# Ledger of designs, part 9: VH-VL binders against Laminin subunit gamma-3 (Lamc3)

Target 1, 177 residues: Laminin subunit gamma-3 (Lamc3), of Mus musculus (Mouse) (q9r0b6r508to684)
Amino acid sequence: HIRSDFRHGAGGWQIRSMGVSKRPLQWSQSGLLLGLRGGEELSAPKKFLGDQRLSYGQPVILTLQVPPGGSPPPIQLRLEGAGLALSLRPSSLPSPQDTRQPRRVQLQFLLQETSEEAESPLPTFHFQRLLSNLTALSIWTSGQGPGHSGQVLLCEVQLTSAWPQRELAPPASWVET
Key: E = the ipSAE of ESMFold2; O = the ipSAE of OpenDDE; V2 = 0.75 times the mean of E and O plus 0.25 times the DockQ between their complexes.

## First folded at step 4 (VH-VL)

Design q11 (from p05 with light chain H98D; framework fv_ponezumab)
Fold by ESMFold2-Fast, scan of step 4:
Structure q11 (fold): chain C 177 residues (1-177), chain A 123 residues (1-123), chain B 112 residues (1-112)
Amino acid sequence: as target 1 above (177 residues)
Amino acid sequence: QVQLVQSGAEVKKPGASVKVSCKASGYTFTDYYIHWVRQAPGQGLEWMGRINPNSGGTKYAPRLQDRVTMTRDTSTSTVYMELSSLRSEDTAVYYCAREDYDILTGYYGMDVWGQGTTVTVSS
Amino acid sequence: DVVMTQSPLSLPVTLGQPASISCKSSQSLVYSDGNTYLNWFQQRPGQSPRRLIYEVSNRDSGVPDRFSGSGSGTDFTLKISRVEAEDVGVYYCMQGTDWPYTFGQGTRLEIK
């Protein structure tokens, strides 16, 4: 799996607007501040790009730290490749939970071209073509505007792949009398 | 600038209900808890409860939990506090206040307060 | 409930002199995250409360440096190094460590 855990900083992630880097990210030991303004996207480093066809049908998982009683903003994942683009919504939204301390939640984005989570779904052939040469993977939020502060930390991003698994050894049938 | 603006003064009869509003502006409404605090004439501050504007979840002071209801309307960035079965002892100035929280550094308590709403309970 | 006890409740002071207000909690205010959620508020006559100090010792923006907070665990102090006429009002400590949030009784600061 490909991941960013932000242990040592922003890990190559950048805030961009129209493909141009705009401003520095705020980082803490707990994660990266996900404070996006209108037109801004948080763009993934190169390790998430290229041929990602093995991730077809697999989730991109975002781990977020939200404030007490908070919930994640309406986050979307934007994919771009082979001259194509689409945006994905999370497969499910965690419910807000009233807690005294911050809590961690996960958002899962299924890398599949047709679903209610896809904005402007693509035919399967075109989506496979997009994944064959992914040129951008970006996080953005709908409804963000200048002056709105984000109270959410991005703690981890994982791109899951369907690698062949090693066969599991059968249960031991060992007997001794 | 961050502001909380409350509804105007109310005069109610014993046994009635009152609903006070608090309209937020200048920040993301759903990111911060709103607390309600009241102050009877010549007395100290009494915490009544809080609402999470994101979830609608509430925590009420045990003394008031059977009579107080807090709600919000995210389309208008407004929280409401309704107190039922009013008694003369409920005569007070009612304040809403935002709980300051910074995800990078932690909690800071109630940093912005509304101007207060005077509720008078008289026959 | 966490009981917050202030002393004195009435504090007449001479202009330019220091003033000190004590706040004691019935149990430790250190939360599980290591933070101490003690705030100090000022309420001038006819006005809403205004936060002066958060997390024991941090001054809010616009609060003069003559105000300082200190303490740990259960014992906290608000100090005004030189009282000015505009400081007249009631001062409250508040704990945010446990539900329900609770306030001290208030200390009325008056110019003698």
Scores: ipSAE 0.304, ipTM 0.632, lowest interface PAE 2.4, mean pLDDT 85

Design q12 (from p05 with light chain H98E; framework fv_ponezumab)
Fold by ESMFold2-Fast, scan of step 4:
Structure q12 (fold): chain C 177 residues (1-177), chain A 123 residues (1-123), chain B 112 residues (1-112)
Amino acid sequence: as target 1 above (177 residues)
Amino acid sequence: QVQLVQSGAEVKKPGASVKVSCKASGYTFTDYYIHWVRQAPGQGLEWMGRINPNSGGTKYAPRLQDRVTMTRDTSTSTVYMELSSLRSEDTAVYYCAREDYDILTGYYGMDVWGQGTTVTVSS
Amino acid sequence: DVVMTQSPLSLPVTLGQPASISCKSSQSLVYSDGNTYLNWFQQRPGQSPRRLIYEVSNRDSGVPDRFSGSGSGTDFTLKISRVEAEDVGVYYCMQGTEWPYTFGQGTRLEIK
């Protein structure tokens, strides 16, 4: 499995807006602040990219810390590869609950081309093409949530792979004419 | 610039209810919890409860839970505290106060307070 | 409930002299996140309370540096290095670690 736990920093995640915005991420030992403005998305580091076909039908799991009385904003996962794009919604959203302490909740995004979770379904062949060379995996939200009860920390991102483990391609030979 | 402005003084008979308002300005209303704290004449501060203006969720002091109700109106950035079955012991100045909180750093307690609303319960 | 106990309850001080107020909690104020939610408030006669210190030792914006907070666990102190006339009022400690939030009984600072 491929995982970011943010225990030592942002782990290569970055905010993008159109192109590169270079807006710094806010971080604590509890997690990464998921405070996205209009047009912004949080982009995964390279370890989540490339050939992810072994993740077909498996979940991407986001662990979030929500404040007392809070709930995650409507979060979507965007996948891009081979000139294709697909946005996924989580399979379920936790309800707000009033507790003294912050709560940890999980959102699961199934990596599949058709379902009520997909905004723009793709034919299976096209989705496999996208997963064969994933060039972006991004988190975005369709609504505002910068306030006290709308603030959330991203504590962990896990990309699940079906067993067996992903195989690495051998290095290409370098040849100059 | 950040302000909480409360409604005016109230005089009520025993057994009546009182509803005090607290209007927020100068910040994003839904970003901060609002607490209610009262102070009887010549006495210390007593926490009554709090409301989350975003969710409407509330938490009340156990002693007051059966008599207190907190609500909010996001369109007017106003929080309300209603106390029912009033007794002479409820005579106090009632304050609303904003809780300073940041999910990255924790709770900072009540940083901005309203001017107070005097509620007198007499026959 | 967490009981907050202040001492002294009455504190007459000469102008320019230091003043110290103690606050003791019946339970540790260290929250599950590792933070200690102990605040100090000042209430001048006829006015609303004003926060001076949050999280034990952090001075609020606009609070003079003559005010300082210290302590850990269950024992906390508010110190005023050089008392001024405008410091007259009642000082309260407050815990925000457990529901319900509770205040100390207050310490009345008077100029003698």
Scores: ipSAE 0.160, ipTM 0.619, lowest interface PAE 3.3, mean pLDDT 84

Design q13 (from p05 with heavy chain T105E; framework fv_ponezumab; at its last look DockQ between E and O 0.05; V2 from the best seeds 0.00; counts 0 for: pae O 11.0 > 2, placed apart)
Fold by ESMFold2, look of step 5:
Structure q13 (fold): chain C 177 residues (1-177), chain A 123 residues (1-123), chain B 112 residues (1-112)
Amino acid sequence: as target 1 above (177 residues)
Amino acid sequence: QVQLVQSGAEVKKPGASVKVSCKASGYTFTDYYIHWVRQAPGQGLEWMGRINPNSGGTKYAPRLQDRVTMTRDTSTSTVYMELSSLRSEDTAVYYCAREDYDILEGYYGMDVWGQGTTVTVSS
Amino acid sequence: DVVMTQSPLSLPVTLGQPASISCKSSQSLVYSDGNTYLNWFQQRPGQSPRRLIYEVSNRDSGVPDRFSGSGSGTDFTLKISRVEAEDVGVYYCMQGTHWPYTFGQGTRLEIK
């Protein structure tokens, strides 16, 4: 698994904007403050990019922390790779809950053609091609702009790989008895 | 400036209802719970209930739940507390208070209080 | 409901001397996230309550250093290291861990 948990900084994540202005990420040991303005995306560092075909059919998992009575905003996971682009919605949405204290919720984005998609259905071959050379992975929220409270933390991003503990069998020479 | 401004004092007869308003300003109204707390003359604080302005969901103190209703109007950033079937023991100052939580700084509790609304129930 | 018991209920104190107020809950105030949602409020005569301390020991903005909070689990203490004339009023503890929120009975601090 490839993870960002933000214990020691923004982990190479950056605000990406079509405009020239950039602003710093607000960070804590609990996570990155989500408060994206219009036209902004939160872009992943290189470790999430490149050949990620082992993640096909597996989720990208976002762990969020929401304040009491709050809800995460609508979130899309945007992928670019091999000249293709795709936006994913979460596989399911958490139920709204009134709560006394902040809570963590997880959003899963399945890297498979059965994922929810509004405008760009990709065939099976294209999704795997996109993952063969992933050039961008970013987080976008709808309806966010100046003055909207971003009191939601991104606590962890995990890119799941199939068979993460399966490697080529070790040479027989290490087997004793 | 974060502010809660309450409606003015009221004098009511037993059996009537009262509706107190609490207008919020200086922050995102739907992000924070609003509580109602009352204080009878010479007595301590009594928690009455809470509303989530985002969902409209409420929780009420059990001893009051049959008589209290809390609502909100997101277009005016205002919460309302209505107490029905008034009795002389309902004479009190009624406060609204914002429950503060900053996701980066932690739980603050009721950080901003309204100025209070005196409700007097007398024949 | 969680019962919050304060002692003493009346606390006469000499100016310049320390004061200590106890607050005990009928249940642990440690929430499942590991935090303890115990607050202290001050109400001066004729005023709305003012938050002094949040999460057991954290002073609110503008609260003098002479105020401190401590405790854990079910037992909590508010201390004033050197009482000043402006400290006269009623002090309440409140728990926010369990629904419904509940207050202690109040402790009236008086200058003797």
Scores: ipSAE 0.034, ipTM 0.567, lowest interface PAE 6.9, mean pLDDT 80
Fold by ESMFold2-Fast, scan of step 4:
Structure q13 (fold): chain C 177 residues (1-177), chain A 123 residues (1-123), chain B 112 residues (1-112)
Amino acid sequence: as target 1 above (177 residues)
Amino acid sequence: QVQLVQSGAEVKKPGASVKVSCKASGYTFTDYYIHWVRQAPGQGLEWMGRINPNSGGTKYAPRLQDRVTMTRDTSTSTVYMELSSLRSEDTAVYYCAREDYDILEGYYGMDVWGQGTTVTVSS
Amino acid sequence: DVVMTQSPLSLPVTLGQPASISCKSSQSLVYSDGNTYLNWFQQRPGQSPRRLIYEVSNRDSGVPDRFSGSGSGTDFTLKISRVEAEDVGVYYCMQGTHWPYTFGQGTRLEIK
């Protein structure tokens, strides 16, 4: 799997607007502060790019740290490749919960061409073409929502890969677990 | 200008309930916790509890948990503290105060306080 | 509950001289995030409390630099390097590490 855990810095992630790098990220040992302004997106380093067809049908997983009583803003994942673009929503957003400590939550974005949450859905052929040469993978928000104020840390991003179809199939015990 | 403005003085009989309001202005209401702290005449400060205006979630001091209810109305940026089964020992000035939380820095303690609401419990 | 003990409870000070208030907690105030949630408040006669210091030593906006906080774990101190007439009032330490939040008894600072 391809991962950014931000233990030692921003790891090549950048804030961009219209493809142009804009301003420095705020980093801590716990993660990157997601304080995106209108028109800004957080763009992945090149290790997440290129041929990602093995990730078809698999999730991109974002681990976020939200403040006590907070929830993540409406985050979307934007994919670009082969002249195509698609924005994906997570399956659900966690509700605010009152804890003394900040909470870690995960958002999963299935790399599929269509779902009820997808924006600008693509035919399967076009989505496979997009994944064959991914040129951008970006995180953005469609709005802050009440109580979000930008106090969310991005703690980890994972791009999940599947076994190739022509490789040895997983043992039956993996399927049953 | 950040302000917390509280409702006016109340005189109540023992056994009654009182509901004090605290109206916030000059900041994003849902980004700050609101605490309630009371002070009996000539005495020190006693923490009663807090509310998260974003979630509506509350934490109350154990000694008051059965009698205190804190609520909020996000459309009016107002927090309410209701204290039931009033006793003479509940005679105090009741303050609301906001507290910030930063994901990187933690809790800042109560930085802005209301002017106080005097509640007198007498027969 | 965490007990906060202040000393002295009554502090007569000559104008222009330094003043020092001790605050001791019955338990460590170091939170699991590594922060120490010890605050100092000033209450002038007839007024609402005002935050002076947060997280042991951080001075609030508008608070004169003659006020300083220090300490760690269970032992904390508020110092005023040069007391002025407007400093008259009651000073409270408060812990925000453990539920419920608790205050010290208060220290009344008076000019002698």
Scores: ipSAE 0.418, ipTM 0.720, lowest interface PAE 2.2, mean pLDDT 86
Fold by OpenDDE, look of step 5:
Structure q13 (fold): chain C 177 residues (1-177), chain A 123 residues (1-123), chain B 112 residues (1-112)
Amino acid sequence: as target 1 above (177 residues)
Amino acid sequence: QVQLVQSGAEVKKPGASVKVSCKASGYTFTDYYIHWVRQAPGQGLEWMGRINPNSGGTKYAPRLQDRVTMTRDTSTSTVYMELSSLRSEDTAVYYCAREDYDILEGYYGMDVWGQGTTVTVSS
Amino acid sequence: DVVMTQSPLSLPVTLGQPASISCKSSQSLVYSDGNTYLNWFQQRPGQSPRRLIYEVSNRDSGVPDRFSGSGSGTDFTLKISRVEAEDVGVYYCMQGTHWPYTFGQGTRLEIK
C-alpha cells in the first residue's frame, strides 16, 4: 500500500485552485485543509504514480475529518496515464450524522472501469494501460456541498495494492514513459 | 509584524530583463499567495500575476505571460518577479502583495503590500 | 477580461462632505458560491495601495467606519460619509472573481 498520513508535512501534495477558490495548500498535523469555496485539485506526489496495475480493482481510500453535523464535499478522483484520463466517483458515500463532534469519514474509490461512477468510462484494456503508467492522481472537489459550516480536512490517502498472484506483463510499447 | 520588503530601484535598457525580489516576514510564507501589481507613472494599477509560494504554481496576466516569470525561494521566504524584453512602457512601480484568507470564512484578497520597486526602462 | 469602470475619475470634495465612487463591471462578479469578490483600495500620495473593503462591503481592520461599500452583481459603490484630509488619494476597485484580476481606472479624490 502507498499512503499519505500528513503527520509530518504535505508530503509532496500540491494544490491548484479553480475559480475563486484561490489559496495555497494548507497543511497541519491533522491533515490538508480542503477549500470550502470554489473548486480545487489536489495532486498526489510521485510515490502514487508509475505502474499501479496491482491496484486494479482495489480502493483508493480518502480519510476526511468533517465538522460537527457536516458532510464531505463532492469529491472525484482523477487518474491520468498513457495519454488517457478517467474521473471516478466514490463507490459509497457516508451517511450523514447528527453529532456535535467532528468525525472521520472514509471515501472509497475503486480503481476499475465503470459506466456508473466514472466520468469517462474506459474499456478494461485502456484502463489497464492507464494504470501501467499512472502519471497523475488527483483529488477534485467543487468546494460545494452540505455541511460547509466548518473545516474539512484530508487526513489520509491510501492506494491499496493487491499481492501479486502472477507476474504482470510489461507495459505496451505505446505506453508513454 | 507582517511585512513585505522589496528590492531597490532598477534602471534597465530596452530589451533587457529585470528581476525584483519580495521578502516576506512575520507569517508563514507558504500559507499565502503573493501577487504582483505594477503602476506606470501617473497611471492606475495593473495586475501582473500570482504565485503559490508552497507549490510554485503561477497564474499570469495574459498580456504578460510570455515575458513574466514568478519564482520563490522558501528557504529565504522570498518571491521573485522577472520581466524580460523590457520596453519603455514597462517603466513603473512594481508591488508585491499578500493575499489573505480566513480558514473558516474564505478568501479576501491582497491585504499587505510591499513598499514598491521603481523600474525605469530608458535608452 | 472583465472591464471595471469607475466614475467619476476626478472627485473634488469639500472637507466634511460625503463622497461616492461608482464601479461597474462588464460582467457579474458573483461567483457560483454566492460570494462577490470585489475589493476597494486606497492609495495615498507616495504610498502603496491599501485595501479598504473586501467582498463588496467588509471593512478591513483599522479602516474608519466612515468608509462603506455596497452593491451587487455589476454595480458597486464606495462611500465616504465625511471626507477628511487624510482621505486624499486615488481609489481603485478590483475584481477577483474572474481571471485575470482587473482594476478600475482609479478615482482621484481631492479637497476643494
Scores: ipSAE 0.008, ipTM 0.562, lowest interface PAE 11.0, mean pLDDT 86
ESMFold2 (binder alone), look of step 5: mean pLDDT 91; pTM 0.916

Design q19 (from p05 with heavy chain Y101W; framework fv_ponezumab)
Fold by ESMFold2-Fast, scan of step 4:
Structure q19 (fold): chain C 177 residues (1-177), chain A 123 residues (1-123), chain B 112 residues (1-112)
Amino acid sequence: as target 1 above (177 residues)
Amino acid sequence: QVQLVQSGAEVKKPGASVKVSCKASGYTFTDYYIHWVRQAPGQGLEWMGRINPNSGGTKYAPRLQDRVTMTRDTSTSTVYMELSSLRSEDTAVYYCAREDWDILTGYYGMDVWGQGTTVTVSS
Amino acid sequence: DVVMTQSPLSLPVTLGQPASISCKSSQSLVYSDGNTYLNWFQQRPGQSPRRLIYEVSNRDSGVPDRFSGSGSGTDFTLKISRVEAEDVGVYYCMQGTHWPYTFGQGTRLEIK
């Protein structure tokens, strides 16, 4: 899998507005502050980009730390590639919980063209073409303003890949021995 | 500017109920817990409970749990504290207070307080 | 319930002199997350409480440098390096580690 765990900093993620890098990211040992204003998005580093066809039908998993009693803001994942764009909603939203400590929650985004979570779904051919040359993977929220309801920590991003069939072949040395 | 504005003074008879309001402004209402703290004349502070304005979830002091109810109205950014079966010992100034937090650094405790609502329980 | 014990409860002080207030808890205030949820509040006559210190030693915005908090575990101290006339009031320590939240009895600071 391709991962960012933010253990040692922002890991190449950047806040961008209309493609231009904007504000510095705020970071702690617990994660990256996901405090996005209108028009801003959090853009993935190059390791998440390029040929991601092995991720078709697999989830992108965001691990978030939400404040006590809070819930994650409406978060969407935006994919761009081959002149195409697609925005995805998470497959389910965690319910608010009343705790004293912040809690970790996971949001899953299925990389599928046939999904109720997709905004303006693409035909399969176009979606495969998008994944063949992914030029942007971005996180954004539909929340407005700098209010705390839009502020959670991003603790991990995982891009899940299918296991290639060829890699299941046993090593030649097993046959000989 | 961040403010909590409380309803006016109340005079109640023993056995009655009182409902005090606390209207928030200058911040995102659903982002912060609101606590209720009371102070009897000449006495110290007593924590009564707190509410999460986002979920409506509450946590009450065990001593008051059977008589206290906290609610909120997100459309008016207002928290309510209702105390039933009033006794003369409930005569106090009732405060609402916002619990501050910062997701990066932790929790700061009660940073903004209302002006207080005097509740007098008398015959 | 966690009992918060302050001493002294009455603190007469001369203007410009230092003042020190002790707060002791019946249980450790270190929460499972490693944070210590001890706060200090000031209540001036006829006014709402005002937070001075959060998490043991952090001064709130607008609180003068002459106020400082220290301590760990069960023993905490609020110090005023040079008392001014506007410092008259009651000072409370408060723990937010254990339910229910509890306050100390209050220390009344008066000018001699």
Scores: ipSAE 0.174, ipTM 0.614, lowest interface PAE 3.1, mean pLDDT 84

